# Ledger of designs, part 76: VH-VL binders against q0atu2

Target 1, 119 residues: q0atu2
Amino acid sequence: MLDKKARIRTSREYRNVFEKGKRLSGRFLIIYYVENALDNNRFGFITNKKIGMAVIRNRIKRQLRAIVREYQGQVKNKHDIVLVARAGIGKSSFEGMEKDYIAIMKKAGLFARNANKID
Below, E stands for the ipSAE of ESMFold2; O stands for the ipSAE of OpenDDE; V2 stands for 0.75 times the mean of E and O plus 0.25 times the DockQ between their complexes.

## First folded at step 3 (VH-VL)

Design p19 (framework fv_dusigitumab)
Fold by ESMFold2-Fast, scan of step 3:
Structure p19 (fold): chain C 119 residues (1-119), chain A 121 residues (1-121), chain B 111 residues (1-111)
Amino acid sequence: as target 1 above (119 residues)
Amino acid sequence: QVQLVQSGAEVKKPGASVKVSCKASGYTFTSYDINWVRQATGQGLEWMGWMNPDSGNTGYAQKFQGRVTMTRNTSISTAYMELSSLRSEDTAVYYCAKDLSYYEGSYFDYWGQGTTVTVSS
Amino acid sequence: QSVLTQPPSVSAAPGQKVTISCSGSSSNIGDNYVSWYQQLPGTAPKLLIYDNDKRPSGIPDRFSGSKSGTSATLGITGLQTGDEADYYCGTWDSSLSAEYVFGGGTKLTVL
């Protein structure tokens, strides 16, 4: 599970990322991201009701958290990042979501290193 | 400061249509869904639907499907709800309400002041 | 009738505590976050609680929320005359066409 310090928890913090952040779209994911005043990253996860029923949304959210956790040490510090699942993500494989995450984070310039898994 | 300001009261005849507006300010209009909720006199809250101002996508309560249309004009940060084939039981106060779009725990953090629609001959 | 069941009224004296229940099913409260709204006479509803137990800025800690299984509860302590209002729970229903559903509302009277 992602560390409590690494989570965006309040509506105000989500609003800040949406209002002030940059947006970048991948195949299954959109990220919104903004530099924060902390010395750590925080992540938020959004699985829109248009994706499907709660069971599907909860599975996707759980899988996205696992992906973010696996690669968190490679993400440049001092960012609030919100992941928004796009329509169609419910039919994606875990590998497909992982590859999309890596690609979009690299394109955003948020990965400090290549996409190798953390040991 | 976030505000949702709705159009004024309307009196309509049965069979007519009404179009209520909701002008948003104090936030990025395209980042948050607008929902419409109504309340008949002395009765509870009834959800009508949501509209995504970025995409224009909508979702309507089944009860209103075919009678309601929710739209927006992004150049003036205004949402619209049009209800057709009006009946006396459509007499209610109609509210627009903002949620945090795409947030799993979405809820209605700001509400318009309400628009009274009276359907009578 | 509303999809979510609330008592139609509750009452208590100033300074006391009151709880308002909201009962649903697995497809609504069981699957989703619950919000609570306060409606003072003649006004639009106001968000009191979101995500089961969170308060927006400006809402005093006298107001609390909780959720267990398919039921949610709003708690109000240190009751004040200004708390007289209608209270509504609300959540999404996870059926085929997701809809937001409200409870029938509870009228709180401070005696």
Scores: ipSAE 0.014, ipTM 0.599, lowest interface PAE 7.7, mean pLDDT 85

Design p2 (framework fv_dusigitumab; at its last look DockQ between E and O 0.16; V2 from the best seeds 0.00; counts 0 for: pae E 9.5 > 2, placed apart)
Fold by ESMFold2-Fast, scan of step 3:
Structure p2 (fold): chain C 119 residues (1-119), chain A 121 residues (1-121), chain B 111 residues (1-111)
Amino acid sequence: as target 1 above (119 residues)
Amino acid sequence: QVQLVQSGAEVKKPGASVKVSCKASGYTFTSYDINWVRQATGQGLEWMGWMNPDSGNTGYAQKFQGRVTMTRNTSISTAYMELSSLRSEDTAVYYCAKDYSYYETSYFDYWGQGTTVTVSS
Amino acid sequence: QSVLTQPPSVSAAPGQKVTISCSGSSSNIGDNYVSWYQQLPGTAPKLLIYDNDKRPSGIPDRFSGSKSGTSATLGITGLQTGDEADYYCGTWDSSLSAEYVFGGGTKLTVL
């Protein structure tokens, strides 16, 4: 489970990431991300009504939190990152969502352990 | 500059199929979903479905399920909507629209010019 | 009948203000953000308001939106003849299939 301090809590905090952040899309996920002034990363999760009914949206949100938690150690410090589920994500497997997350985070340069770095 | 350019007007007979195209430019085609909306003469807007151009996944309005198919060709940044078993009440202007997500909402920020489809009896 | 209910028409004189209502249910407006679209005669719809009350770049502040419970409202002040158009509210509906739903549209006449 993600610690409370690692979660984006308020609509104002979410909107800040949307307004000031960079956007990258994958097959099933979109991320918005921006550097924060804290000593930790914070994650937000959005499954809008386009995804389906509450049962489906809640399942997707739980699965995304599990994926994020598993890969926390690889994420570069001091970022607010919001994951937005794309329409059709409910038809993806857990492994499909996980692969998409890894691919997007690498493309964004947000994986510290696997990020490309200048020699 | 974001643009969605649709194919030209079509005239079809009842029972035929029509395939409308929507060519996107000015943005990364696979990064935003495409929605299809139609409007009969003098009537309101009616949502038909969404298509994710990256995954190819689709969702259709219940009313059109079984008659509509939405596809894309990523090499030419073009979305397609095919409606089969046409009836006179399918006479309408058909629009494609680019989907944009902001916070917990999703809305249509850019629209194609529309394609008039006339189904004559 | 459309899923969201709007008055079919509204009219006012130049310089006046008008409000257009959009009524839904808990599965759509009650649990979602609302957008408004303007359709000038003979043209495609154009995004006017998103996220209940936000304006895209280029939309003047005399256009405003709000939401309370299961209803949304579009407000237009300082009416101009160029505002004559059909106005549609729209939002996602949480259902088994998940659908975008529009109001029936409101024809604004500036006399």
Scores: ipSAE 0.690, ipTM 0.884, lowest interface PAE 1.5, mean pLDDT 90
Fold by OpenDDE, look of step 4:
Structure p2 (fold): chain C 119 residues (1-119), chain A 121 residues (1-121), chain B 111 residues (1-111)
Amino acid sequence: as target 1 above (119 residues)
Amino acid sequence: QVQLVQSGAEVKKPGASVKVSCKASGYTFTSYDINWVRQATGQGLEWMGWMNPDSGNTGYAQKFQGRVTMTRNTSISTAYMELSSLRSEDTAVYYCAKDYSYYETSYFDYWGQGTTVTVSS
Amino acid sequence: QSVLTQPPSVSAAPGQKVTISCSGSSSNIGDNYVSWYQQLPGTAPKLLIYDNDKRPSGIPDRFSGSKSGTSATLGITGLQTGDEADYYCGTWDSSLSAEYVFGGGTKLTVL
């Protein structure tokens, strides 16, 4: 699980990202991202009830956390990033989610140039 | 301003069904879930379930599974809660509540005025 | 009976401070943010605190919330007669298919 310091937790923190951040849409994910004044990145996850029942939402959330954790060391520092799961994500594979995450993060320019796990 | 206006009081016989309405205004109806909470006289709050007005998806408390149906009419920004096979124990004030569900945290920021449902033989 | 446990009642004189506890478990309060609701006599509940310790606009700062472990606490300072009401804590419980759970409620009496 992500360190508490690396998580966006409060409604106020989420609101700040949504209001001041940039938005990019992928196939399965929408990301909102904004620079923060911290020494670390923080990630938030939105898996609202539109994507399915609680069991599905929880699965998706776990998968997204795993993906973010895997690549967090390659993300540019000092960003708040919120991942919003799109309706179709429930039908996607883990690999599909991962590819979409990588693609959208690249598009946002949030990966470090020397990232080794990125094609 | 956000408002949730519920239908009037109901009196029902045991075994009957009741359908309570909740008309929303002051915000985009399809953007936030509607929750239903009831409160028996002199008792605490009891959560019944949620309904997403956009998709129509629902989640019910296990206690009410099979007896409760939550629906909506988006054209008139109205949510409905139907409870069947009514019992005397279902006598309570029923509230609809708007869910602040855009974030990781979820809470009920606006409530309807409540609808009294009385079940008696 | 309620998933979250609150004291049935608390009381204090005007101007005093009161605290209302809310005890749960890891699957509810432990993992999720707690909200507090105020219900004045004969009225619908009103959001008082969200995200453990945040106040909606219009709620005075004499109302405060905190969370530690599997317990939450509502604090009210400078108690006023108008604060006499029922108070409920609430949160989501992941072990119950994402059901929302309330405390049993606490009746606050202003002496």
Scores: ipSAE 0.019, ipTM 0.701, lowest interface PAE 4.6, mean pLDDT 90
Fold by ESMFold2, look of step 4:
Structure p2 (fold): chain C 119 residues (1-119), chain A 121 residues (1-121), chain B 111 residues (1-111)
Amino acid sequence: as target 1 above (119 residues)
Amino acid sequence: QVQLVQSGAEVKKPGASVKVSCKASGYTFTSYDINWVRQATGQGLEWMGWMNPDSGNTGYAQKFQGRVTMTRNTSISTAYMELSSLRSEDTAVYYCAKDYSYYETSYFDYWGQGTTVTVSS
Amino acid sequence: QSVLTQPPSVSAAPGQKVTISCSGSSSNIGDNYVSWYQQLPGTAPKLLIYDNDKRPSGIPDRFSGSKSGTSATLGITGLQTGDEADYYCGTWDSSLSAEYVFGGGTKLTVL
């Protein structure tokens, strides 16, 4: 589960990322990201109404949170990052979402090398 | 300065197909969905589906599933809607519309001028 | 025929106020933001109201929107003859194959 400090919570925080941030698109996801003034990353998740019913959207949000949690130690710090689910994401697998996330985060320059390797 | 310019009127026979184009300008084509809406003479608006120009993903109204295909060519900022197995009930004006999606908000902020498709034998 | 129910027509005199109702269900108006579109004779629809009650730039504040429960309302004050048009409510219907739905349309006559 993501810590409360690591969550984008308010509409104003989301809007700041959309308006000031950079945008990269993948097969199932779009990310928006902008540097913040904190010492940590914050993540937001959006499932568009076009994806389907609330139960479907909530399942996808849960899966995306799990992916972000798994790789959060690799993410370059001091960023607000919003993941937007594309309408076709409902037909993807967890592995497909995961691969898309990794590819996008590498393209964005947000994955730090060896960040999750503490022995 | 956002503009959606559609292809010209079409006359078709039952059983044929029609492909309507919609050229976008004044915004980043891949950032917003294109929706297709039709309107028979004297009737209301009928939503047909959406297409995401970045991914090519689509969502079709159940009524048109199996007969409609929505595509794009991103190099010329153009969306397409193809409707097959035409019948007289498909006679309508067909509109493309830009889907302003921001967070959970989704509405059609700009519309093409419409393309009249007449299906007659 | 339409998922969202609108009166087929309304009439009022210039300078008067009119309201146009749009009735739906929990899966559409209840869950989703409502938009209103104006269609002047012979033209494409134009966005009039979004997010239940917000106006795009250039739409005068004579036009207002509201939503309560599973119903939405378009209000027009200070009616002008140029307001004579068809008006449609629209919203997403949250479902497995989510669709956008319009009301049947309301013809406004300014008399």
Scores: ipSAE 0.007, ipTM 0.650, lowest interface PAE 9.5, mean pLDDT 87
ESMFold2 (binder alone), look of step 4: mean pLDDT 94; pTM 0.958

Design p20 (framework fv_dusigitumab)
Fold by ESMFold2-Fast, scan of step 3:
Structure p20 (fold): chain C 119 residues (1-119), chain A 121 residues (1-121), chain B 111 residues (1-111)
Amino acid sequence: as target 1 above (119 residues)
Amino acid sequence: QVQLVQSGAEVKKPGASVKVSCKASGYTFTSYDINWVRQATGQGLEWMGWMNPDSGNTGYAQKFQGRVTMTRNTSISTAYMELSSLRSEDTAVYYCAKDLSYYETGYFDYWGQGTTVTVSS
Amino acid sequence: QSVLTQPPSVSAAPGQKVTISCSGSSSNIGDNYVSWYQQLPGTAPKLLIYDNDKRPSGIPDRFSGSKSGTSATLGITGLQTGDEADYYCGTWDSSLSAEYVFGGGTKLTVL
């Protein structure tokens, strides 16, 4: 679970990231990201109904939060980042989602080349 | 401003196929899914499926599986819906609609003007 | 037939209030946000309400939405002749391969 201050929580904050941010697509994930004026990073997660039943969406959301948590120390500071799960994510393994996340974050220039798990 | 403009009316014979287009403008085409919804004369709205213009991934209502194909051409910001093996029951107005998915919600914030498809012998 | 149940018609005089119900199940309304659409004769549907109770820009506050359990309600106050239309609820159904489902529609007649 991410700390409360590291989460994007309001519709205004999500909209700001979508409207002003950059967008990159991976195999299972789309990220929207923008530099913020805070002293920390914030993450948002969207698993829309096209993915499947609530149980599946909630599982995917938990797994994505766990992945973000593990690699939190590798992310350049002062960014708002929203992860949007694509329809095919429900059939991905945890490792597949993790690899997609690392690849897209490196492509965005938000990660060091050799990102490592923090725990 | 956001606008979805659809192709003109079609008249088809039973067994034919029809392909309806939906040209998007005023937003980043690849960022939002396009849904297709139809409405037979005097009847209610019926959801047919969604198409992700970035990936090309689709999801179809079970009723239309095997008969519908949803595609796009990103260079001209245009979505397509092709329905095959047409029957008289497919006579309807077909709409494209933009899906702006926030917070695991489903809603259609902008709609095309509709394309009338008439299937008659 | 529709997965979501709406009354086929409702009527009232100008200036009055009407409510339109939409009844579903745990896999649709019970688990998901509800939207409402207005369709004026001969036109494409227009989004009136999303996320159960939110209005898009340009929708007057006399339109309201609510949700309780597996049912949703659209309220219209200060009824005007220009409100004569068909009204549809819509939501995702979370079973298997998720599908968007609409109510059967309610014809509002302003007498």
Scores: ipSAE 0.006, ipTM 0.590, lowest interface PAE 10.6, mean pLDDT 85

Design p21 (framework fv_dusigitumab)
Fold by ESMFold2-Fast, scan of step 3:
Structure p21 (fold): chain C 119 residues (1-119), chain A 121 residues (1-121), chain B 111 residues (1-111)
Amino acid sequence: as target 1 above (119 residues)
Amino acid sequence: QVQLVQSGAEVKKPGASVKVSCKASGYTFTSYDINWVRQATGQGLEWMGWMNPDSGNTGYAQKFQGRVTMTRNTSISTAYMELSSLRSEDTAVYYCAKDLSYYETDYFDYWGQGTTVTVSS
Amino acid sequence: QSVLTQPPSVSAAPGQKVTISCSGSSSNIGDNYVSWYQQLPGTAPKLLIYDNDKRPSGIPDRFSGSKSGTSATLGITGLQTGDEADYYCGTWDSSLSAEYVFGGGTKLTVL
């Protein structure tokens, strides 16, 4: 679970990221990101009805939060980042989502260090 | 700030096609889906489909599958809805609507002014 | 035709309170958030309520929403003549390939 101050909470905050931020598309994910004036990162997660039933959307959202939390230490500070799940994500594995997340964060220049992690 | 401006009224004969445009401004066009909703005179709202302006992906209501095509031109921030094989029952006001997608909730936060399409012989 | 059921009309005097119901099923209202749209005569619909009970900026607190099980309710207090409009509930239907569905609409007359 991410700390409350690390979450984008309001629709107005989401709109700010979408309208002022940069965008990068991966295989299953789109990220929108902008530098913020805070001392911390904030993350938002969007899984919409086009992905499938609520049970699928809720599973994906939980898995994306887990991935973000696991790699939080790799992310350059002072950014608002919104993850938007693409329609194809419903057929993806946890590992597939994780690999896509790492790839797009690296392409965006948002990872401060190489991800090197096992469990 | 956010504005959706639609093309003008159309009069068509049965069997023809109509293409309605919706020009977006005041936000990042590729970040939000555009939905199309119609309303026949004195009738309720009827959802036709969505179009993702980034990918070009679409989803159409079953009733319109095979007759509707939704596209966009990202260089001019414009969405299009083309309806073919027109019948008199297609006489309606056609709206585009911006879909604010966040959390598990999608809803239409901004609407175009509407385009009246009249199908008459 | 309409998947969500609304009463076709409702009426009350200025200053009174009305409620408009919207009834669906587990695959739509039961599974998804509900929005409400106001359509003044001759105009495009306007978002009035989203996420069951939230108001966009600029919508007065006289308008409220709620959801219980497979039904949603729009409440309007302190009725004004300018509230005469058609009101539509809307939500996604999970039993289909992700179709948005509207209620049949309720005509509010302020008499």
Scores: ipSAE 0.013, ipTM 0.605, lowest interface PAE 7.9, mean pLDDT 85

Design p22 (framework fv_dusigitumab)
Fold by ESMFold2-Fast, scan of step 3:
Structure p22 (fold): chain C 119 residues (1-119), chain A 121 residues (1-121), chain B 111 residues (1-111)
Amino acid sequence: as target 1 above (119 residues)
Amino acid sequence: QVQLVQSGAEVKKPGASVKVSCKASGYTFTSYDINWVRQATGQGLEWMGWMNPDSGNTGYAQKFQGRVTMTRNTSISTAYMELSSLRSEDTAVYYCAKDLSYYETYYFDYWGQGTTVTVSS
Amino acid sequence: QSVLTQPPSVSAAPGQKVTISCSGSSSNIGDNYVSWYQQLPGTAPKLLIYDNDKRPSGIPDRFSGSKSGTSATLGITGLQTGDEADYYCGTWDSSLSAEYVFGGGTKLTVL
């Protein structure tokens, strides 16, 4: 689980990332990202009603948080990053979501080169 | 500042189609869904569907499935809603509205001014 | 009828307090955040309350929202003639088609 310090929690902070940040689309994920003035990264997650029922959305949210936590050491410091799940993600495997996350983060230039994966 | 500007009033005959536009400004158009909501004279608000301006993906209310098409042109930050096979019951004001979703919440933070569509013989 | 139930009308004098109810079920209000929209005569709806009880900037603190179980309420204190409007609750419905649903609307008259 990501701790409180590493999470975007307020509507104002989400709006800042959406309006001022860069955007990249993957197969199952969209990321919005902007450099922050803090000493750490913060992540936000959106799994909206358009994806499906609460049980599916909650599973996806848990899996996305697990993926982000696993790779957090590879993310360049001082960024606010929002992950938005796309329609169809409910049919994806965990491995499919993980591969999409890695691909989009590398494309954004947000992954440190040759950093090790976190357990 | 955020603004949604809709096309002007339309008068159509039964069986025709109407296409309403909604031009967005003051934010990144592709970052937020556009919803369409209508309101018949003296009646309540009725949600028609959402359109994702980045992907082009849509979701329509069951009542409008097969008659409504929601599209966009990202080069001019404009959303469109086309309703076909018009009936007198489709006489209404049609609104576009910007969707701001956080977690599992949905709300429409900005609305267009509305487009009056009158269907009469 | 609307999936969400609101009283069709409410009225009060200037300076008084009114409450507008919005009743749903576990698949809509029970599972989701509620928004409230104000529609002044001849105008587009305006977001008044989001996430059950939050106000957008520019909305006075006379307006408040709350949610309990499958019902939500909008409170207006210090009623003004400029508050005459139709008020709509809205939320996502998690049932089969996953649609956004509005209440039937409440006409507020300030006499």
Scores: ipSAE 0.007, ipTM 0.593, lowest interface PAE 9.6, mean pLDDT 85

Design p23 (framework fv_dusigitumab)
Fold by ESMFold2-Fast, scan of step 3:
Structure p23 (fold): chain C 119 residues (1-119), chain A 121 residues (1-121), chain B 111 residues (1-111)
Amino acid sequence: as target 1 above (119 residues)
Amino acid sequence: QVQLVQSGAEVKKPGASVKVSCKASGYTFTSYDINWVRQATGQGLEWMGWMNPDSGNTGYAQKFQGRVTMTRNTSISTAYMELSSLRSEDTAVYYCAKDLSYYETPYFDYWGQGTTVTVSS
Amino acid sequence: QSVLTQPPSVSAAPGQKVTISCSGSSSNIGDNYVSWYQQLPGTAPKLLIYDNDKRPSGIPDRFSGSKSGTSATLGITGLQTGDEADYYCGTWDSSLSAEYVFGGGTKLTVL
C-alpha cells in the first residue's frame, strides 16, 4: 500500500494534474503529470468504467499501487502523477502492466537517470 | 490544430459492408481513444463503440456487437469503422470522435465532419 | 428510445435565458460525469460542457452546466440567433450494456 502522503486524494488535486499537467499514453496506462511545490511525489489512480466490473477495477488499482510502490525510489522528486488505466488493462498480466509503467515513465522523463542504468 | 478528417459518402446495397475512415492530425494519434457515433436520418446521436489506437482494444455497444469492427493503422494515423450486414435503418451520418476523458467518464472534444452512408436497394 | 430524457424542444427570444434538462438514473448520470454537445444544422456536434460544469477553451461563459443527483442541466443566457441548434447531453452507463449514452436531443429555437 502507498503511504498516505504519497497519494492524491482530493478532486481539486486531481483537477490540477489533469488541467495543468502533461499527458502521455502507454499501451494499458495513461499518465498525467505536473511538478508540485512539495518535497515528495504523489500518485493518483483512475480506473475507467470501460475496464469492467468493480472487482476487476479494484484488482487493477491494487496492482498499480504495488507497481508504483516498487519503483517509487526511481521517480524524479516533486511530481504529482495520475495513472489512468485504459480499457483492455484487465486482460493484461501484472508483468505487462509493470513493463508499460516503466516504458511510459521513461518516455515522460520521470525516471531518474540512475534508474536507466543496470549493473 | 487538431483535425479528424473522414472518408466520403457511400451508397451501399442491403447486406453489404461499409468501411469508414477517420484520419487524425495535430495530436499524438496513439494517445487518445477514438469513438464512433452515428446519427440515423431524423434521429439523435447513437454511440457505437470505442477503439484504443495504441493497443487496438475495442468496446462495442450491444446493438452493434457482431456487426461492427473498429481498427486502426498507426503508420497513417487513421481509424476505421466497418459495419456489415447493412439494412435501410443503417442509413445515417457516421462520426469519429476523440476521447479526452480525465475522470473515468468519456467525453469527445473533437469530431470528424461525418460520413453519410445510404443503404438502398 | 433514449435512456437519458431531454425535452424535445425549447424556445425563447434573443437576450433571454433558457435551461435544458437531462434526466437519467443512478447507473448513468448518478454515477458519472455529464457532457453537453451542440449540433448546428448540417454540422458535426461540438463539445460545450464536460465534467458536469467545465467549458472548453473558446466556449463563452453564457453556457453553463450543472448536475444534481440523477439530473443535469445546461443553461444558456443572453440567447443569440446563432444558438439555434440541437443540444445533447451524454454520459457513461455503468449497467449491463456498459456504454456511452446520449439524451434524445433538444431543439432550441430562438424566436
Scores: ipSAE 0.014, ipTM 0.657, lowest interface PAE 7.4, mean pLDDT 86

Design p24 (framework fv_dusigitumab)
Fold by ESMFold2-Fast, scan of step 3:
Structure p24 (fold): chain C 119 residues (1-119), chain A 121 residues (1-121), chain B 111 residues (1-111)
Amino acid sequence: as target 1 above (119 residues)
Amino acid sequence: QVQLVQSGAEVKKPGASVKVSCKASGYTFTSYDINWVRQATGQGLEWMGWMNPDSGNTGYAQKFQGRVTMTRNTSISTAYMELSSLRSEDTAVYYCAKDLSYYETSWFDYWGQGTTVTVSS
Amino acid sequence: QSVLTQPPSVSAAPGQKVTISCSGSSSNIGDNYVSWYQQLPGTAPKLLIYDNDKRPSGIPDRFSGSKSGTSATLGITGLQTGDEADYYCGTWDSSLSAEYVFGGGTKLTVL
């Protein structure tokens, strides 16, 4: 459920993040991230075929968007960030994905000291 | 430009192991999965598995689970595929292939030249 | 043997058109994008089509792909002798332990 301007949409924008960005791997997630010239963060989500059926991939994508939205206030400004789901993510719980996201974002230096839920 | 260069032909006896290498150049090695695909003489393509060169994580086809190990050495941008307990049926050309998992799709955009492995007594 | 079914061979004359079919199921072609690979004799496979119908840079527009339901088709127009090769379709099978699967291959002969 992210605002439209907080989403990476075009193939060119995804390519820019992959080519110029840094990469960091967690247990269930890989992030690619690069500074942008905008006033806001943008997020992209990749759930490739190695994960499983379309219904599983769509569930994972929806859950990752929910996690990103929940912690968006803790992310340092002006970054394009692409989350790539790893093959094992289909067996993870929502809480497992959430913990992995927090850990990888902190390790990347993208979280402002503490991660807090917005509600 | 993008290139995958594989090690030379191998001749092995049944029961032995073989380790094939695949040296990548022309791109960021850790950014894309390496897949391994084999082809027996006069037969079709058979996918064996993928290896993530950043994390070292792997996924193997069920047929090869327990006999195959895929690894890498990031300092020399080289992927490895080791197949153990070789049988005559493992005689094939083995290919490494770069996987561009760009969106919700992936394809093997660049392939190594292939390594012939012959298993005979 | 293979989970994707292709005709073992097709043939046509130079300048003609040919289509190569690839039939699967809901868990593979039905759920996933299809790629096509060309293998010239004695060489490694080469990507011809990805995402059902897209061409990599350098692949001429006489090669085309399409997908309908659980089947995919590779079309080749203006056949040339240099098109003699084996052609393979490929896609992911969407079981929980997803694997990439290839068709059995189609040998194209240009008389």
Scores: ipSAE 0.015, ipTM 0.634, lowest interface PAE 6.8, mean pLDDT 86

